# VHH binders against A-type ATP synthase subunit C (atpC), part 5

Target 1, 342 residues: A-type ATP synthase subunit C (atpC), of Archaeoglobus fulgidus (o29103)
Amino acid sequence: MITMIYKGNRAAWAYIVARTKVMKSRLLKPEDFRKLLNMEFDEIVRYIGETEYKKEIDELGYKFTGPRLLDHALYANLARTYRKLIEVSFGASKFLIMKYLEKWDVWNIINIIRGKMANVQPEVVDDILVPAGERDMDFWKTLLVKDIEEIVKSFEGTPYYEPLSKIGSEDMSKIEDGLYKVYYRELLKLNPSDFAMKLFLDFIKMEIDIRNVKTLLRLKAEDATPDEIMECTIPGGYELTEEELRKLAAMPIDEMIKALEGYWFWNDVQIEGKEVAAVEIEFDKVWIKTISKRASNYPLSILPVLQYIVLKKVEVDNLRVLGWGKYYGLPSEEIERQMVIL
Below, E stands for the ipSAE of ESMFold2; O stands for the ipSAE of OpenDDE; V2 stands for 0.75 times the mean of E and O plus 0.25 times the DockQ between their complexes.

## First folded at step 1 (VHH)

Design e13 (framework vhh_enristomig)
Fold by ESMFold2-Fast, scan of step 1:
Structure e13 (fold): chain B 342 residues (1-342), chain A 121 residues (1-121)
Amino acid sequence: as target 1 above (342 residues)
Amino acid sequence: EVQLLESGGGEVQPGGSLRLSCAASGFTFDDYAISWYRQAPGKQREWVSTIDSGGSTNYAESVKGRFTISRDNAKNTLYLQMSSLRAEDTAVYYCARDLEYYEGSYDFDYWGQGTLVTVKP
C-alpha cells in the first residue's frame, strides 16, 4: 500500500508543478509592461483583454468601465487562478498551498474593515475579495453585511482576534501589521518534519527577511525608535532573527546599512540616490530573483508553485498601478517607478 | 463614498500667490500619504508634492522653494501654499492619495475633481 500511496503522492506533485509551469509561461513579460507604459488607457484594456484576463474582462465589461473594470477583472481572475491551484492539488502540496494562500484571509479581513471605515458600498468590497484561504466566499459575504464590532467578534477564538480587538485604540496600519504578524507566527509553528515542509518554511523565513529589511529602512529613514521598529518587524526570519533585528534597530542608519550589506538579500541592490519606496521595490526584485533561483534548484517541489503564486500577485499589482495611473494621466516614469519590473 | 474635493484655484498675475485646499471625507485621513499633481493644457499630469502620514514632505524640482505642502489631520484637509507663481504653473491641480505599494490594502479611490489655476500676465 505504501508503494501505491507514494506513487500517487509523487504524481500529484509532478502534476501541480507541470500545471504551474504552463500558467507561469502565460504571465506578462517585462517587454509587455514596457509596451503597456507607452499605451493609452483604452489600448491597455484591449491588450489585456487578449490575455489570460479575457474571460473576466468579457464577463464584467457590460457592467463596468474604466479602471474599475480592470480592478474587478484582475481580482476575479486572481481568485479563480488561486482556487484552481487548490482544486488540482493533493496531499502535501494542497496543504502547503492552502497555508500560504491563507494570507488572502488577512487581505479580506483588512479590506472589509477598511471598506467599512471608508463608507464604501459592500458591493465594491465584494468585487476585490479573494476567497483563496480556508474560508469560502459565503463566509466573506456574511461579514460584508456586519458592522466593524460584529466583524471583530466573528474572529473570537482565532489568532486574528487579538490585533482586531485594538481597532479604535490603535492606528489601522498597526492593526494590519499585527494581522500579518499573526499569519507568519502561525506558519512558523509548522513542524519541519519532511523535505517539503523544510523548503516551505525556509521560503517563509526568507519572505519575512524581505519584509523586515524594507521595514528597517523605512522606519530608520523616519527616525523611529528601536522599540517602534521592533513593533513593526516580524521575528523568525531566515537571517533577520529577533536578536539580529534588535541589534540593527539600535544602530544609526549608516551603520545599519553597512551591517545589512552582509545579508543574503543585499546582492544586486541599488540604493544610492533612490527614495525609500524605490529601495523597497529593489528588495521586491531581489525576492523574485531569489525565488526563481531556488525554484530552479528544487524543480519538483513546492517552490515552483509558490513562485507562480508570488509572480501572479506581482502582475496583478503592476496592472492595477498601470491602469489607474494611465487613466488619470500620470507620467509613464512615475507609473514605472511604482511597478516591479525585472 | 471616499471623496477628495479641491478648492482655492483662480486667476492670478505672475509673482502672485494662491492657497489650494483639499477636503477629504469617507476614509481615515491620518493613515494616508497625500499628493498634489497638476496637468497643464496638452501636457501629461505632473507630480508636484507629497506629504506622508508622519508629516514628511517632498517636492518636484520645478516648485522647490516656492510651494509648501501641509496637512491638518484634525480638519481632514490638505493644503498647497503657492508663491512666486509663473505662467508655466498654469494647470488644473489635483489632490490624490498616493499610489504607494500597499501590501494587503486596496485603494478604493484616490483622485479629486481638480481646481484650475491660471497665471495670466
Scores: ipSAE 0.013, ipTM 0.327, lowest interface PAE 8.1, mean pLDDT 83

Design e14 (framework vhh_enristomig)
Fold by ESMFold2-Fast, scan of step 1:
Structure e14 (fold): chain B 342 residues (1-342), chain A 121 residues (1-121)
Amino acid sequence: as target 1 above (342 residues)
Amino acid sequence: EVQLLESGGGEVQPGGSLRLSCAASGFTFSSYDISWYRQAPGKQREWVSTIYTGGETNYAESVKGRFTISRDNAKNTLYLQMSSLRAEDTAVYYCAADFYDYEDSLPFDYWGQGTLVTVKP
């Protein structure tokens, strides 16, 4: 178990929240995305090149072109932004920010292994790595020159070793789910010793609920078995606990959907006639609205910081969808339906 | 793990027809929007058509009325029936899953190797 002793005060939270508000004010607004949806790919790159992404676009332009340049610049900026948050934080805020951002260790592990499996050049993977967790960039770069067996061995003695040891004997998708289960399991070991920790843990449990409802609906629509669903869901949710998930996974899909309507995340969700990706976007929107409301209710806490971290990732995801969609000539309406714009 | 394997390309005369196939494995095919893209020599890739879960379809203006996209979820296979082929349809055709569904992975895993279609007069 991990125990945290509260060392912050309202003034300390005010400082990091103020820094975060400045960073949040520089995020693209809904009207910016609507303008970008009316641009062609080259115009979008020029527009983004005049924003806070300028440094990365300029630095990576010699190696990459087209939507790959955009992808690499977006993730490099994301890594720099998250490292900046860690650098300006201190005490309890730094501890919680670092714990949350350990999720990017899972991102790095998955992308390095998938890159090896697909014979992707190491430099392509290198530029999307986000060294925001416990391990620094030097650690991740050493893995880029190793084979899969050596990479797995590098995690011996860590909780990530168990799922990684199953590479070659289980589907990669199950190994990825296993890695995220490790991340959330370790995070939920934090002691809810004070209100700040309770706010953080409730946030994490709600994030798990959003992930679980998306997984449950996707797999249930595909007639997956209850056991298969349980292997892909994450225990410890806010309302979708392991016991609740077992009950829901055993239900016929119509009964399951009716039961889910009673959960906190179902308010005003419309799923009838929508494809899986559109349903998942609906739940992503519910999550962002919930984060915003809770951060407003607790403005001198970790919640505004976590809100920024989530919104920054949503912006990067939206810009990737926009870039690839425009590059391939998809209709603007189709691109917009894949974006989370609020 | 995720694999998309295109087939059915070849040489055809203007006005002819071809049917392309894309065999999918390593993911839940029926849960995703699946698209056809193409890349002509010296040009960037362009979107051709998408088929959504539930069977709705969409097409690029240049192929509308000439190409038909379909899917067989039981066989994990996507099809593109091409008719009234023109010289400008000459391209390598690629199958791709919805790139947004794979936000935690690089999209290179979700593109096939392509199948060449050559329309020769």
Scores: ipSAE 0.006, ipTM 0.396, lowest interface PAE 9.9, mean pLDDT 83

Design e15 (framework vhh_enristomig)
Fold by ESMFold2-Fast, scan of step 1:
Structure e15 (fold): chain B 342 residues (1-342), chain A 121 residues (1-121)
Amino acid sequence: as target 1 above (342 residues)
Amino acid sequence: EVQLLESGGGEVQPGGSLRLSCAASGFTFSSYAISWYRQAPGKQREWVSTITSGGSTNYAESVKGRFTISRDNAKNTLYLQMSSLRAEDTAVYYCARYKTYWSGYKPFDYWGQGTLVTVKP
């Protein structure tokens, strides 16, 4: 008689990947976004209320209206979805998912501080907080009632303290870049001890490359100095290492673009005739396509899970762009220009 | 440095016309959708009109048929031609630029300082 026996890491990856594929199948399709672009704000809320966001729309509709209802529902669903992914994971998969989702601690820090600086009501900041990282919602809500100095003090003893201590002496955009540098630096300290860890670290390095090429192109277009570019880029990329970034930052823009043609992320990108904003969206599309191909090549790994995490975040971003764009009366063409639709 | 500077406001009689301008600098104007907003005394800002990078236009119902939005990409300038002005059109008028990649609270990253339009008999 054959008995079904757990076969270690292989069986664990099969389970998590299967769960992730079901969740991925529930994501909105390009045709859904085409329909939404032809809708007015109230129609969009009704449409979303019949999707995976139904629970959040129903539960929050008594408290919130307009774009705030949509924002709160989207981020509440995102947090619930990420927590569910952590709950059904175990061992190596749980560890890597939790490490990746720590970027939401950075998101929460940035939005709380920017909200304080802009004198935004704490309830509005709460609309977009995502307790998917190391700290729970009680921690984040405690920060909402503190001033900036107290918030900074709350991170003493953490690697986030150094960039936060520069608030008031550096631009907030540089503080944000510093916080993301800390997040990626800490991730890159992980030991590539096995194939799963190696795939995860390569994914992180490639994500850094996409962030860095967008930053490099934007700042070069703004005539930034090489030193300013280095302050805003993240070391440790897959091909855009600190050394390569210093070399590229020193080049005139035409020479830099020719040099960039040799990098992995230049495949299928269309830059001619496009402004920086459109080019940045093209690199986001390149990243999604690259993740999809690599997840297909390594289907029994962390990569399909990371693919889902990225695609879910892109969907939330697209829906927020739709919601606020329609609320402000922006034409569908301009709303679509801010969306990452493949 | 990104800047939006409105001009052309002033005092006008009911039924009169005014042309507002918004001069843009520090970015590639032709690549962005730009909107007109207004804020009447004691009220919140309300959307008036938007023109896309491609030239498509959209209007609030309260101004449709009376206002015309246009752009001159060679001059980096946005216009709002206002006709058949009413007392209810009295407001400070602002131009606003759509964010290149929006992940924050609102889709606009830069606002002008505003230009006052007063409709008086």
Scores: ipSAE 0.069, ipTM 0.518, lowest interface PAE 5.7, mean pLDDT 85

Design e16 (framework vhh_enristomig; at its last look DockQ between E and O 0.36; V2 from the best seeds 0.00; counts 0 for: pae O 3.2 > 2, grease 27 > 24.2)
Fold by ESMFold2, look of step 2:
Structure e16 (fold): chain B 342 residues (1-342), chain A 122 residues (1-122)
Amino acid sequence: as target 1 above (342 residues)
Amino acid sequence: EVQLLESGGGEVQPGGSLRLSCAASGFTFSRYAISWYRQAPGKQREWVSTIYSGGSTNYAESVKGRFTISRDNAKNTLYLQMSSLRAEDTAVYYCAKHYRSLYQGSYAFDYWGQGTLVTVKP
């Protein structure tokens, strides 16, 4: 472990990891979520107003009420937290953090476009935008008033134009997959010049595996052809290579599930008798456990920082599911079924 | 594209019955849990019932014993059989497919139809 601590630019990593550990200590714990599950919607909002979300709840409470207050506070806090990580980082750590967080441009693109297709009010879409990637909030707000054709034009000259240009001629799920393919393809162009970069790229490839196993299981449940499945998967996985995915996609679902037992992500996964969404949550839990182990094994690297970035999003997702579930009157058991708690 | 089309709403006397339908397209209906929600005028939208892919069901306490959710996977159709209707059941009824897990998910909003109005006369 000593060799890992003192390789490369250890001063830069020691600083960002220390800052990240402080931020991580402020995350809600499983027992906090169990307490929240017993609260009503208004109690939940008051509770989070006494946590790291206090600033957002206080600032937004005079403008917004109900679920819009919750959504805006959660995503504004997420964005502020991610920008803080960028602010306190420097050198290689800042570069990698910024590259990883570019995925939030994809989040914003998808939610603006699908929101317009679903006739979601622009001001409601604004509540969930996360300006933590390449583009700032001013850019995203200008897109809220544009039609889809104008939005697509805004990405001309970028790699994202190609998938966006297919809107109207392909299913939106394929457009979304194309956007993530662009994001991951650009990340995988990074050179594994040292061990720290290799750790980052391995993390990305394992994240791709998690996304691809979800896509594979979902599309097999939808009786998609092997060609359709391959079209929706992201190249560059850690163990789920294109060759492995083609073999799996061609199998009947029972044989495919048995074959999946041999991959790194199948440890402790339970899929028997579960809906597609429930199975996806089990893979999310496996990913979180795996991230935690790897971060512990390489404590002076990008991995603890990436772990925090993932855990913060999981917390926001859990709070959103909890708040909306209570608002709609779902029983706590149904809400918990949709949460990722370890 | 995911599409959900509710139908079967109308006016009914207290104690009456009504059957709602939801025609689903753009996804493999049989592999998902699907829910009914309702929204009374001036009130928040609330959950009514869910049917899971395996056929098990769950109901809000206010409708338990009076409403029956069912599905016909061959027709990609969700049903809500409502009986013993009360004035408080007056609402626009929506069928919904909840967004998938937010962890690594890409779309933040539920898929809703336009709804079908049920009016239980005072």
Scores: ipSAE 0.501, ipTM 0.801, lowest interface PAE 2.4, mean pLDDT 87
Fold by ESMFold2-Fast, scan of step 1:
Structure e16 (fold): chain B 342 residues (1-342), chain A 122 residues (1-122)
Amino acid sequence: as target 1 above (342 residues)
Amino acid sequence: EVQLLESGGGEVQPGGSLRLSCAASGFTFSRYAISWYRQAPGKQREWVSTIYSGGSTNYAESVKGRFTISRDNAKNTLYLQMSSLRAEDTAVYYCAKHYRSLYQGSYAFDYWGQGTLVTVKP
């Protein structure tokens, strides 16, 4: 079990929360996204170029054009923003922020391997790497010049090695699920030694529930076996524990949906008549609303910080969907359907 | 896991017709909206048409009234029936499960495969 000794200081939490509120105030609002949905691609790039993304758009404009410029600028900004958040944090807040952001090591591993599989030039992969986890940019750049077998060997002795060793014998999507499962498993080993840790762990468990309900619904719709579902779900959720997941996975889809209606995440969700992807977006919205309410209930804690981290990622995802959708000429209604706007 | 394989392209005279097919595997075909995209040489890839799980359809203005998207859920196959073909329709045609899949949260690179080439020759 991983233990953390931290006694906390309410004034210290007030500091990082205050810095986070300033950063949060600079996020795009729902009204901004609705405005962007009425713009053409070139107008969107100009609009984003006059926001907090200006630095990255200006710096990367010599190398990229079109939606690739926007995409790479968004991830470069995300990396800079998360690094800045780590830089201004300290003590317990820094530890918890860094633990949560270790998720980006998984992002980097996946993108490097997929880039190799797709024969993408290393420099293109480099611009979407987010060195916000435990490993620095020098480590990730070293991997860009290695082949897949060498990359896998670089994780020998880490918990990531086991899922990575299955490359070539398992579908890449299952390997990706395995890597995220490792990330969450390691986080759940943290000792709930104080209230800050308890709030952090409850947040992580609730995030696991959202991931698990999306996985259950998607895989059941795809007629996956109970064993296949269990391989893709993460144990240790807030209400979707391993035992509950095994029971649900064995149910016919209609019975499973009826049982799921009793869980915390079912409130205010509408799934009738929706595509699987639209259902997943509804649960993403439930999660954002839940984070917002809990951060309001515990305003001098890690929760407003985690709220910002999640909302910043959602903003980047929305802008990517918007940029690529507009570039391909999709109708605004179709693009909006894929975005998480509250 | 998702595999989409396009076929049915070829050379055709202006005003001619072609039927494209997209064979799907690795997901429950009937549960997803699926789209056709195209890319002419030296041009940006553009959306052509979408068919939803319930059977409703949507089309780009440039092809509306000339192209018909359809699906056969029993065969896990998507079709694009192209009529009144014009020189501007010359492109490689790609199908995509759901346009959000092109971004793949954990994978930022688009991989469209080879597609199927449609050439409208005078």
Scores: ipSAE 0.502, ipTM 0.783, lowest interface PAE 2.2, mean pLDDT 85
Fold by OpenDDE, look of step 2:
Structure e16 (fold): chain B 342 residues (1-342), chain A 122 residues (1-122)
Amino acid sequence: as target 1 above (342 residues)
Amino acid sequence: EVQLLESGGGEVQPGGSLRLSCAASGFTFSRYAISWYRQAPGKQREWVSTIYSGGSTNYAESVKGRFTISRDNAKNTLYLQMSSLRAEDTAVYYCAKHYRSLYQGSYAFDYWGQGTLVTVKP
């Protein structure tokens, strides 16, 4: 019975990993991005229109133009892709995938609230939503016709109510940070009941480290106080404990950078002479490489799936950066500097 | 509410200088990168310069050595000092706030000013 259960679990992971592998094979390659960097915006749109994004480009072409078309198409594709992933998953894999993708629920909450604050028409907000999380589009549509107070009330009893309840009394940026902190906090409440869960939680903790180190660097470069920095960091990292973060935040920037060399995410990152944004990209690259390595070490686990989710997001982000950059005439070098290409 | 208001535009002779300002409000100015863009008549809007939150700057090749972007965080103001102006610099100049989000990995602009017209003519 134990053997059967183990075989069953193994088969389940093999299935979802196999499906994910196929999806991964459809991602753009570094050489594709290099080609795109040498194209004009219209050429880029045409190129992308012949890839996995064809459906969204074609379907949204009547409604949107320019970089907005690209953005909406990319996000629509992302949502479709992630929903597909959820649909083909089951059991533990489905649970973990959905839990991870809940970050898009946070995304949608933020966009809805911002839209309301800016008096944006509901149909416009609808177009920017990414139903890639736990909640479906029907749920989000119910919020589009509500006022901010009603929206906040809709989240009563959920972990997200606390930050949302501060709307009107705090900066929206703080509320957004709060929402994401809730997201991570809730993830970290999960029990490492089995090996899959442990891998998942470690993944989340490592992601938190990447976010925190980027936050540290950016805010330190802006001469933020240690308290301000700590307010923007997420507790529960893999190696960056609250104590470590506080210590780092209190250091001069040069010392902080030196101290960061001892953590898993450093991997010979060069900071000297680089813009903070460029350094952040370097950490993103380290993160992607690390995920790849770990996924290779645990091929019949949730990690290959999470790797794909991350890579898909990176692709979408790269294409967005590329599209907007080209549309507004940024040099290719500048655009490339803002992309995560491995 | 986030607001960006450009000023300082006008007519200037070739070789002349002009200083543009962008007054920002409704957000923590010092935390965001801000860019200048311009749009000439009949042409697409093009990037001119960016100043990042840390103070580093970047310029389009067409304006490099002639334009200087700067910021005063205390005044929530972005500047563009233009020198050696050319006819080709004639355009409406816009300031744009870069979008920053904990989960936003891509550079995007969330707010634009209304623009200020710069005309370089003899």
Scores: ipSAE 0.030, ipTM 0.563, lowest interface PAE 3.2, mean pLDDT 89
ESMFold2 (binder alone), look of step 2: mean pLDDT 80; pTM 0.810

